VHH binders against q9rw55. Designs and how they scored, part 20

Target 1, 281 residues: q9rw55
Amino acid sequence: PQVEQLARQKMWNLAERFVAGESIESAIQAVQALERDGIAGNLDLLGEFIDSPAKCTEFADDVIKLIEAAHAAGIKPYVSIKLSSVGQGKDENGEDLGLTNARRIIAKAKEYGGFICLDMEDHTRVDVTLEQFRTLVGEFGAEHVGTVLQSYLYRSLGDRASLDDLRPNIRMVKGAYLEPATVAYPDKADVDQNYRRLVFQHLKAGNYTNVATHDERIIDDVKRFVLAHGIGKDAFEFQMLYGIRRDLQKQLAAEGYRVRVYLPYGRDWYAYFSRRIAETP
Below, E stands for the ipSAE of ESMFold2; O stands for the ipSAE of OpenDDE; V2 stands for 0.75 times the mean of E and O plus 0.25 times the DockQ between their complexes.

## First folded at step 4 (VHH)

Design t15 (framework vhh_7w1s_2)
Fold by ESMFold2-Fast, scan of step 4:
Structure t15 (fold): chain B 281 residues (1-281), chain A 116 residues (1-116)
Amino acid sequence: as target 1 above (281 residues)
Amino acid sequence: QLQLVESGGGLVQAGGSMRLSCAASGFTFSYAMGWHRQAPGKQRELVAAISGGSTAYDDSVKGRFTISRDNTKNTVYLQMNSLKVEDTAVYYCAAKLYRGSWYDYWGQGTQVTVSS
């Protein structure tokens, strides 16, 4: 409706802080600006009504175009995708379309020494996403594809341990979806404690760990943990969202830590931005 | 797909010399190649780097270590002279594919032990 359209237009002026523009070119420029401060990018193409197999394949083609553009601009193609946006759960000739399209995307990234992070979504997609992650690591290697574990889910500690044979690169997040208490911790304190468990166990296992949080208490705990256990700054990185705690991003980079910023871009920014407002006033 | 294979480590007496080699295969491009080292109880540190014709060294090894590259053989070398007991470490060859990326491709490491 028109009321919602007007609200979106008003919000765009504020959304510009958290979204790296609507085009590949603007997203690449944003990464180049971050790299001047010693900060790397993780590019995320926001979806715009991906409800058919044809649109899922078109979205995958656009991700491949992004990968090619990043390489051409002298930037490592480091991209996050949601498997639902490329057809996860849709059958095409007896195979999952999301898996088929993910293979195309990862193969292109691998040609350029790039990396694809398979974003985790709501709890109903965890099983299939982890199965597809294992398949893709077997085909392309853990240096080219990673995934996400969410500390708000009870299952995540077990999932992390089950993947150790892969030596996986995992992005640890608290979780951003509304989940029932049957599968997710209702209390923030439990989510935060489980986040520390996931990060510390993954680091101890010798696996590359992406610490994706703006929570300074957790960041400080990670700093102390790696010093206490002789874990080098090349075994993990801190990840933050574009436009949030830019001061902290620069501080960590200046201290010699690896820092990567998640840069959403594209025309479908409203839902993403609405969640950002809720989390960061 | 970039693979790095080191050779040339071993035991050497203080004041001696040693040359490490790193053969790269796979990718035909990289922004920089470097040698890192890790001593027991310490974090890994960058010792020497080469990008195009430019080189850089950690202050602790300047004037004693020389990094070089043979592009025909796709091999990077670390010539270590006037070795000290403090140079004892596992030495790693590493590659950085893009200017804004980190060293994400590593060799297996080779032990260098300097005896007094």
Scores: ipSAE 0.508, ipTM 0.772, lowest interface PAE 1.9, mean pLDDT 89

Design t17 (framework vhh_7w1s_2)
Fold by ESMFold2-Fast, scan of step 4:
Structure t17 (fold): chain B 281 residues (1-281), chain A 116 residues (1-116)
Amino acid sequence: as target 1 above (281 residues)
Amino acid sequence: QLQLVESGGGLVQAGGSMRLSCAASGFTFSYAMAWHRQAPGKQRELVAKISGGSTAYDDSVKGRFTISRDNTKNTVYLQMNSLKVEDTAVYYCAAKLYRGSWYDYWGQGTQVTVSS
């Protein structure tokens, strides 16, 4: 109702630090501002309650519009999607709708030399997402589609190794979902150690690695690791969230490292903002 | 997919000249193209770059090397004059498609050996 609309307007002044606006235009302007500092963007269209096949396809169409707008603005179309938001697990004409819509999105990005990252979700979606990732890499190439591995999951180290034949681009994250101890490390120290194992092994395998963390201890360890092993600055990048540690983002870029910022945008910003303010008050 | 195919290179005596060519295929646009080189035991370094009508060169090659582009052939060239033994390296062609992107497209490299 009306009270919700007024509350959202009042909260936007706080949220604008972490969200790149509600429109494609504002998101593109935010990427252009980062590029002036030598920092690249990763655009994420926020979605909430994408519950029907028609809405999943409409969301995919909006992602394709984003890709076209980025290209027209002189920006590499680098976009993250959640397969659940484009229909993963929903059948349409005998095929998984998420896979069908992902193909449309990746094909458009490939046309413009772009890249799509398949965001990983909770543990119940890991198997289907990795299966679909393998299919999509086979169709479009590892230079146009990547995925995410979460260090809090016991399985991730084995999953990483199993993908080496694809020479995959993978974004390494700690993990953000509440998971049971049967599938995820309960202790932060184990999550952090497994994060280092994933990153170091992926780098040593010669695979492009996205080091997505604000943890300076891990960032410093990665810097030392690549120097010690003769790994060039063109073989990996650091990734951070929009509005978080802008000082560190600029510092790393000034030191010659590749830095990319995850830029969420769209009308469904409230849930994302609520999570961010809890972590960076 | 954008592919870069290099040609030229080989053995040349100090004081000589050599022209490297890099043919790009797969895309009709790129923001910038560059030549990098890597000598044994050293990190890869930028030699020359071209973006639109603007060129830039590493201080070690200024006045001796010239980068140019032929849009009709979608090819970038590196004309190397007054070659020195210190110019010995593997030379790589590279491209970026967008202003804020990195050089993600690379050729296989071509060996240039300068002897005296």
Scores: ipSAE 0.581, ipTM 0.802, lowest interface PAE 1.6, mean pLDDT 90

Design t18 (framework vhh_7w1s_2)
Fold by ESMFold2-Fast, scan of step 4:
Structure t18 (fold): chain B 281 residues (1-281), chain A 116 residues (1-116)
Amino acid sequence: as target 1 above (281 residues)
Amino acid sequence: QLQLVESGGGLVQAGGSMRLSCAASGFTFSYAMGWHRQAPGKQRELVAKITSGGTAYDDSVKGRFTISRDNTKNTVYLQMNSLKVEDTAVYYCAAKLYRGSWYDYWGQGTQVTVSS
């Protein structure tokens, strides 16, 4: 017990840079600190690999508690969820549990003028997630629900174009899962080039674009693109991860750009922390 | 959902006055409401805002424009006096619900044209 507790404490000392604590209260305090620097938050309750329908619904209830707590604290409820954590793929009474729980979450966020981002997962979930995203935008409006497209996937350019009728809010990421070369670009240069294509096409289509990257070359290219095309600073935002390039976050906010930070929190931080270590040089 | 509907735009002579109205429906709370404008070939700019803490104005309109709200009608007004040709723009009503958020709710805009 003592040995395991000491090991967990040592790992947490490294992880605390990247995770906004284990509680709703600590997560809200972290957002308030960012807002003092002109930076907005995107709250993510950690809970990957939830296996039972009851636990998926409990997780959804905890997300709803987060939304209520954010509103009570004077913070816009802006939250990311993974549909797998709320029951995507589990059939209950002829309906997907993830869709049922997502509706509950988005309805509560909409009540408070909030926003829910449907995080994209591995390539096997793209079809069902985009179908459910379309359904949810139809029910709640694009101003309350968005999703993610991953530039490492060959399919993402076509997916982006296919969603233009919704005028969707999309968070553009490079991608963080290990994917086979049959569906994803193996070379970083191709991923980076496709990232630019996704962002530029989405901005030109007049859709709100979340540019989620720490890559300064891409950020500089986006800055030049929006200036060249007369795209205002209210049509997009830069997004970064909590604890990564805090200096760049503050610099962009001081330059008048919209900046939002993805703030993971909760007891299930180990998987997230492990991915951060793997990606960091 | 918060909806904002502007009214009161049109053509007015320089030196004249005009009042814009913005009727809000849906949410019963907002941290700030404001009037933005976009002139031909210019970026959109905030000209006036109202919060529980008071009002603020862009230097170009101070002393000439007044923002106010009627809580019983859930309506925000922009009273524009001593209008100048350079005030010609599309005027947008906008709201932000939380102090740390951005203006996420926008009206469709209303054209104000000031002739010489």
Scores: ipSAE 0.518, ipTM 0.763, lowest interface PAE 1.8, mean pLDDT 90

Design t19 (framework vhh_7w1s_2; at its last look DockQ between E and O 0.01; V2 from the best seeds 0.00; counts 0 for: pae O 12.2 > 2, grease 27.9 > 24.2, SAP .787 > .668, placed apart)
Fold by OpenDDE, look of step 6:
Order: sequence, then C-alpha cells, then structure tokens
Structure t19 (fold): chain B 281 residues (1-281), chain A 116 residues (1-116)
Amino acid sequence: as target 1 above (281 residues)
Amino acid sequence: QLQLVESGGGLVQAGGSMRLSCAASGFTFSYAMGWHRQAPGKQRELVAKIYSGGTAYDDSVKGRFTISRDNTKNTVYLQMNSLKVEDTAVYYCAAKLYRGSWYDYWGQGTQVTVSS
C-alpha cells in the first residue's frame, strides 16, 4: 500500500497539470476555474479496461452523476464519452448496450441543456459509432449530441459529407489512435492538410465545428478562413486539452472566440499511467 | 506500433561534443518530446524536453545542451557540448502523447560515455 501510494503520488506529480483530479468535485472546480477565464469545459471520465456489461452500465451511471453534479454547480453539462466505455458492441436486452447507455446519458444531459460528445475511437469502430451517432441525433437532436472525426483517416472527408443532413456538431482532431497506413495518412503534412479540409468544409456547410488542435498555424488559418467567408465567431469553437498551451487558450478567449478545454478526470488515471510504466524498463 | 529510435551515442572525450537523434514513428504529433538519462547506480532524470510551452533543461546541462525538433522528420535532437565525465549515462528518448489518456513512450536508450 505504501509503495502504491508513493507511486500514485509520483505519477500524480507528473500528471496533475493534465488531469483535473480524481473526483467529480475536483473536475467541477477545474471547469469553474476555466470559466472565470471565459473558457468552457469538456469533461471526460477516465476508465480503464471496462469490459463487462455491468461495469459499462456502472460507468454510464457515473457519467450521469457527473452531469447531475455539473448542473447542480451551475455548469452546463458537457461530457465526452467513448461508446466502448459504456458497452458498445455488447448485446444486452436485445440491443447494443452502448447505445442503451448513451441514450441514458444524453437524455440526462438534454434535461439540463447539456451536450454529449461521442468520442471517436479506432478505425474499426468508426462505422458503428457513426451509425449510432446518427440514431442518437435523430432521437435527441444535434444540439445535444456530437461526435469526432479524425483527419488522419482517409475516410474522414467522406464521413463528414455523409453526415451533412444531420447538421452535426463535430469535433475535428488529427488522430488519437495508432492506425495502419492502409487507413490513415502516415505523413503529418497530409494529416494537417486533411484537417484543414475537414474544418473548412464543415464550416462552409454551416455546421457547428469544434476545432480541436494546438497547432497555431492551423488556428491562424481558421481565423483567416472564417474572416474571409464571413463566418461568425459563434459558429465554431476552439478546443484544447487541459494544461496544454494555457496561454493560447486564454488568448483565444480574450479575442472573442469560443474556447473549450478537454478535462480528463477520475481515479483510473493511475491505471493508464501504470500500464505505460510497465512497458518501460 | 509507436516507437522511438535513438542514435548518435558513443564514446567522447571530456570537453567534446555529441549529437543525439531520436526518430519517432507511429505517430504524427506529440505534446512533448525529451531526453532523459540514467547513470549507473542513479535514478533516471530529465535532461531536456521540448513541449508546447517551449523548452526545459536540467540545471546541470543548461548552457551546454540544446534540444531541438525537426517536425518534417519527426525527429528530436540533443546537441551536447562541453561534455563532462558526469554526463556519462544511458540516454533515453521520450514522447508524451494523448490517446484518450496520457501516455509516455520511451526509446531503448543509447549509451553516452565521456572519458577524462
């Protein structure tokens, strides 16, 4: 126990800048701190190795508790979830458990005018995630549920276009998973260019766009693009990770842009780090 | 798979210079990359890192070592000048990435030996 405690403390010292604590309370406080600077929050409950249906349901329950807590604290609920964490692909009660749990989560968020972002996972889950996203948008509205597209995937431009009928709120990211060259651009330059294409096309289509990047070149390109096309600052937002380029976050907010920070939190952050440490001598 | 491959280590005389390279593959973006070192009988320590906020150095190497990155090559470099015997260690390249959570990736390390 002492060794674990020391290890956790050591890891926390390394991660505290990037993790909004272990508890709902700490997460809420982190969001409140950001809001004082005109920056919104996006909460992500960390979970590791959620494989059983029961654990997935429990995880969903915890997310719902987070939503309740946010509302109680006067914060508009904004939460990102991975459908795998809530049971995607697991059949229970005659349908996909992930979809069932997502409905519960989104319903609760909607009750408080909140928003749920369905985080995109690896390429093998893109189809099912987009299908479920479409279903959920139909049920709850595009103002309450969004998803993510990753620019490093060849398919992403097509995916974006295929979703236009939904007028979807989409977060654009470069990529979060290790993908083979058969499905993803191996060169950063290509990923960056595809990112611009995704963002610009989505903006031009009149859809709310989350520009999730710390790349200043791209950020500047977006600024110029929206100016050139008469797109208002209320038509999109910049998104960044908690603890990353805090200066830029504040600057963008001060410039009048909507800025939202992604805040991972939860006790399971240690499990993630421990797994990584185990891979390193 | 993600990997970091170090090169450029070896034997050098005190006062000499050496340049380490770390080629990253399997990812196109990292929030931080850096060099750590571990001397015999000592714990691993940060030498230098480059991150979105700039660069950071251990006090023992400030003014002597310079970290840089070539994004076109996805490679991080450590220019080591005025090397000292106490700089002898295995040098490890590290990258910090966000993949739904924060992860640290490490190279296998390269031996740097500074002789008197």
Scores: ipSAE 0.007, ipTM 0.186, lowest interface PAE 12.2, mean pLDDT 90
Fold by ESMFold2, look of step 6:
Structure t19 (fold): chain B 281 residues (1-281), chain A 116 residues (1-116)
Amino acid sequence: as target 1 above (281 residues)
Amino acid sequence: QLQLVESGGGLVQAGGSMRLSCAASGFTFSYAMGWHRQAPGKQRELVAKIYSGGTAYDDSVKGRFTISRDNTKNTVYLQMNSLKVEDTAVYYCAAKLYRGSWYDYWGQGTQVTVSS
């Protein structure tokens, strides 16, 4: 309706600093701006209503176009995808479509020395996502594909340890889905403590660790931990959201830490920004 | 598979010269290649890099070290002259595929020891 169109227009005026527009071109321009400050990008094509095998494959094709465009622009192709958006759970000719499409995406990224991060979704997809992650690391190597663990899930410490044989590149996040207390910590203090455990255990295991948080106390704890354990700045990176604490992003990069910024873009930005508003009282 | 292999290190007297080589295999492109070094108790630091737009050197080695590339052999060299005891370190070859990325490809290193 017309009310929704007006709300969308007004919301864009507020959202444009948190979303890199609707097009590949605008997303690439945003990464180039970050790179002038010594900050790397993590590109994420936003999608909604990807409800058929054909749409899933079309979305995967769009991700491949993004990878090609990033390479052509002199940007490392570093892209996050949700396996559900490319067909996880949809059987095609005896194989999961998500796995089929992920292979195509990761193969293209590998051609250019790029990296694909498999986003973790709600708890019901963790088992299948980790299983497919193992398969994809076996096929392409850990330097070209990674995944995410969520500190609010009770299972995540065990999952982390179970993956050590892969020498995996993992992004540690707190979690963004509504999860019941049967699978997730309800108390923020427990989530934060488990976040520290995940990061520190992964670093001590000698695995590349992505510290995705804006919490300065946790960031300071990581700085102290790596100094105390002789862990070089090449073994980890800080990751933050586009448009949030740009001062901290620049400060960390100026101090010589690796910093990467999650950079969502696409025609479905409205749903993304609406969720961010709902998460911030 | 992308690989970097350093060679040419060893023991040399102060004031002497040494040339390091880094053979690269599997690289179809790169933005920059270069040499880093790490002395005992120190952080790993950039020594010299070479890219299509030129070369760059750490201030401590300017005028003494020269980086060069032989694209037909896919090899990067570091000519080190007027060596000082302070140049003692493990020297690592590194590569960066993109300008805005980090050095993510590393050799295993070659020891350079400068004796007084």
Scores: ipSAE 0.596, ipTM 0.806, lowest interface PAE 1.5, mean pLDDT 91
Fold by ESMFold2-Fast, scan of step 4:
Structure t19 (fold): chain B 281 residues (1-281), chain A 116 residues (1-116)
Amino acid sequence: as target 1 above (281 residues)
Amino acid sequence: QLQLVESGGGLVQAGGSMRLSCAASGFTFSYAMGWHRQAPGKQRELVAKIYSGGTAYDDSVKGRFTISRDNTKNTVYLQMNSLKVEDTAVYYCAAKLYRGSWYDYWGQGTQVTVSS
């Protein structure tokens, strides 16, 4: 209906700050704008739970189209996926559909020298995601596949250490899901302390580390840590969300740090936008 | 698999010359190839690059270092002349696949030591 369409259009005027458009073309243009400021992109096609195996495969096909379009536009295909969106936990002929579709996506990215980050979801998916991450790194190499560790989980320090044999590229986040105190730190101070431990240990291990936070205290601590330990600016990067602290993104890039911005796009932007406006600044 | 292998390096006297070579394999394209160096206690820095727009050099090496490439051999060279003690470092070959990306592909590094 017309009223619903007008309401959606008005919501889009607010959402466009946080979402890089509804199309591949608009997402690529947004990355090109960031690159002019010395900032790289991490493209995320919006979508989370998909009930149908056929729709999970269609979503994977759309991610592959994104990878091809990025390459054609002269942009490194650097893409984040949620394994739940491509069929993780669904059986297809005796194999996990998410793993099957992730292989297709990573193979295409590898063809173009690209990179796929396997986004971590709620705590119930950590074991299967890390198992699948290990398998995919073995098949494609750590230079083409990364994953995420969440500092709010008690388990994450042990998980990080267990992966050192892979020399993995890991994106460190605090965590965004509502989790029970049996698995996650309830206090922000503990989450922040554990975030520093994850980042510092991963950097000391010689592993490429993505410091994904808007927290200036943590960013400043990382800057001091890398200087104190002789860690070069080519061994890590800062990552932030599209439309959040654009001033800080530009400042860090101007200081010579690697900065990458997570750019969500797609027709299913409403859920992402709702989370952005619900979170405190 | 994209791979870079450096050769050359070693000990030279101040005022001397040295040429480093970097053999690339598995590359179907790259926007730029560069030579970086890291001296003890310092950050790794880009000293020379070669790309579609030509060559570029850090001010500390301009007029002394020359980067070139042989596309038939998939090899990039760094000719270093009038070497100074301050040029002592581990030298790394690196590739940048896209204009807006970083140098994500690195060689193992080769030591250059310039004695007085």
Scores: ipSAE 0.597, ipTM 0.786, lowest interface PAE 1.3, mean pLDDT 90
ESMFold2 (binder alone), look of step 6: mean pLDDT 82; pTM 0.832

Design t20 (framework vhh_7w1s_2)
Fold by ESMFold2-Fast, scan of step 4:
Structure t20 (fold): chain B 281 residues (1-281), chain A 116 residues (1-116)
Amino acid sequence: as target 1 above (281 residues)
Amino acid sequence: QLQLVESGGGLVQAGGSMRLSCAASGFTFSYAMGWHRQAPGKQRELVAAISRGSTAYDDSVKGRFTISRDNTKNTVYLQMNSLKVEDTAVYYCAAKLYRGSWYDYWGQGTQVTVSS
């Protein structure tokens, strides 16, 4: 407890450049600072350990408060959520609390012309998340809800193609979970090449594409691809993590590209930051 | 939600004039409205924008094109004068709801063809 509190205090000095504070107010101020550089925000409320229906609903209520605060501050409500944090999974009666809570969140965002990204988690949640994404796009429109495809998974190219009827907004990532070789490419070169395939195919299909990577080789390839195919700067955006490669973020924005930064915030930053460090030793 | 419907496109002779209209319905707020165009083989580009009475134009159309808004009809117009063959493009009406957002709401586009 005492040692944990002291460690938390010391770790904040390291984490403060990667976390937009503990409150909605500090998160909004961080977005406003980015907007002065021509960079948009994607807000992520960090969750505590969420193990009950009541906590999942409370988390959803806090996301809705964030959406309302963003609108009131003159900022587009653009928020990422994990469906597991709002109760994803059918109960004994066949009801999915996560889907119910996601509907509440997306409905509020839609009122304000906002957008909700359904973050993808480990491979065991891909099927249910894509099923729920299809349902939610049908109810709210692709302009208000998007999801994530991970290039490290063998299945992702097929998943991308299967969603074309929705004209979906998709955030392309390499993937951050430790996955078995039965479902994911073990070699980085294959992950990187599959990332290019996902992005290029999605852009060519006329779908809004979020290119979420700090890899300059991939960014340069995307720049060349869109010029070669007459794809406008209004059809895609680059996305990066808060505090990572701020120089590159500003450079791309100055070149006229759309740039959005993923901004985690909330009281649970210590757990988030600890996991981040464990993933990138 | 915000919906945009363009009208007024078609065929016109070089040196002629044409006015495009964009009717907006849905949201009661938007920070800015703009006209974009895309010529065959080119990227889509912003031609003219209006926000709170302030206007901006691409250098290629300054002095020839005028953007205006009629708030009573919730309609934005693009008056195009002294049309050139190189103005041939699909013209899109678009809106941005917040100052820091991008143009995320688009009409279907209207073809403008300028013949010699």
Scores: ipSAE 0.570, ipTM 0.809, lowest interface PAE 2.0, mean pLDDT 90

Design u01 (framework vhh_4orz_3)
Fold by ESMFold2-Fast, scan of step 4:
Structure u01 (fold): chain B 281 residues (1-281), chain A 118 residues (1-118)
Amino acid sequence: as target 1 above (281 residues)
Amino acid sequence: EVQLVESGGGLVQAGGSLRLFCAASGRTFSSYAMAWLRQAPGKRREWVALITSGGSTDYADSVKDRFTISRDNAKNTVSLQMNSLKPEDTAIYFCAAKLYRGSWYDYWGQGTQVTVSS
């Protein structure tokens, strides 16, 4: 009714800073607007409580529609997915549904010269995600599929080194899940230092590195590192969240660095928006 | 190697007109989309206008109906005709180039100052 319509509209007026709309069309328009500033997009279809095999496959179908729409709009598809949202850990006819659906998604992206980032989740999914990442890189190539390593985990430096044979594209993040001290650094200073170690080691190994942080001290350290080691601006990129530190995004692009913005969109934006409002003044 | 050089900036009174030019030296950019961006004192850089390799144009809302972007591929130039200038248009104007379907600008000019007095 009218009351619900007006409440939704008022909440959207606040959320539109952080979310690229509810539709594929609005998400594509947001990417095109960023590209005018020389900033690339990384599209993320928002979802909540995707817990049945049928819903996981429907979500994968919607991701494929996004990829097709991006291509039709003249954008090389660059999309992030969570394997749990497409069925990781669910057996369908004796196969891992998440792996099966990821193959469909990556195959469609590869058809258009695109890229899929396999988002990392909590620590309990790291082993299976890295195993599936290795399988998918073997099938599609590192130029079409990447994954995420989280600096808050003790294991991440070893995981990074173990993947060097793949020459992988990896997005480095600090980490956003609540994790026990048995697996994750409890102190911010240790997380930040491990982030630098992950980025620097990956760059030195000659692997394409996505530096996903809003932390200017880390960004400045990366700038100094690549300059000191003769690493070109085509070997890495900075990644940030839509609507957060747009001043820094534009500054980095103006300085000639590659910048990519994570663009969430979809009808399930409320949960994402609530997290953003808690973290941003 | 490749250089983009802006010209045509200067001081103009509100309501006046100015035409900016961007010249590409070295190689032709007929396959590139060309853009104008600006940065006002104390503010972030903002996109102003874009022209694709095919000639399609797009404009920021703040300059729509006042500014016109055009290109001359034979001369490797892009121009920005600025009409009905306002004090708020005061900024350093940058020319930038990217592949038609690319996300990042590959080349940038040094910028040219535009000052609109009241």
Scores: ipSAE 0.267, ipTM 0.669, lowest interface PAE 3.9, mean pLDDT 89

Design u02 (framework vhh_4orz_3)
Fold by ESMFold2-Fast, scan of step 4:
Structure u02 (fold): chain B 281 residues (1-281), chain A 118 residues (1-118)
Amino acid sequence: as target 1 above (281 residues)
Amino acid sequence: EVQLVESGGGLVQAGGSLRLFCAASGFTFSRYAMAWLRQAPGKRREWVALISSGGSTDYADSVKDRFTISRDNAKNTVSLQMNSLKPEDTAIYFCAAKLYRGSWYDYWGQGTQVTVSS
């Protein structure tokens, strides 16, 4: 109805702070604006929770179009995907569809010197995602594909150490899913402490580390750690969400740190934006 | 207007069973993944079970083989059959819906109390 359409138009005026538009073109423009401030982008195509193999492959095709558009605009493609959105767990001709589609996406990014981050999801997908990550690093190299470890999970310190043979690029997050206490720390202080352990151990191992947090205490601890251990600014980066703490993003970039911003875009922005409002007062 | 309304909670003795229901309205139910989460006093909310729009199911290790999630798209309902209940299952149980596979939940119910006595 007309009332719903007007409400969505008004909501977009608020949402434009947190979402890089509905189209590939608007997402590319948002990355270019960030690059003017010395900040890199990480593009995320917003997708529906669909259990259809055909729709998963269609989503993968749209990610490939994004990669091609970024290259055409003079941007090195850096894109995050969820393996569930491209068919992880679905068999197609004797192979996992998510793995098949991830190969297509990473191969296209590699042609343009780009990078794909395999977003980690809830705890039930950790084993299969890390197995598939190992396979993809073996095929494409750690300079073109990375993944995520979540500090709220007890297992993450062991998982990090088990991957050192790959010299992997890993994005460290606290974790966004509500998990059972049998697999995840229920208390925030333990999550925060485990986050520090993951970041510090990964940096000490000589692995490229993406510090994805808005928590200034943790950021300050990382700054002190790298100075104390002689770790260069080319060995890690800070990552933050589009529209969240833009002041801090610009401050870190001005201080000479690498900063990358996660930019969601797509027609399904309304649901994403509603969550952002709910999480920030 | 979006609503998720839970029912079926209550008091049960350890080893017993309960079935929770969640009635949904105000959105295209069949397109959403549906989940159950719980929160015990003094703890953060934790995920229990999920059923996708296509019917595939996932469970937390602590409830695997004891709980079964199901949905009825004709009635816009999701249910959680809880068997072999333990005192540690005591919590407020929330129904939640999400459209994006790897994202946070878009809609939440008010919760229903489940108490398991020893």
Scores: ipSAE 0.000, ipTM 0.183, lowest interface PAE 14.9, mean pLDDT 86

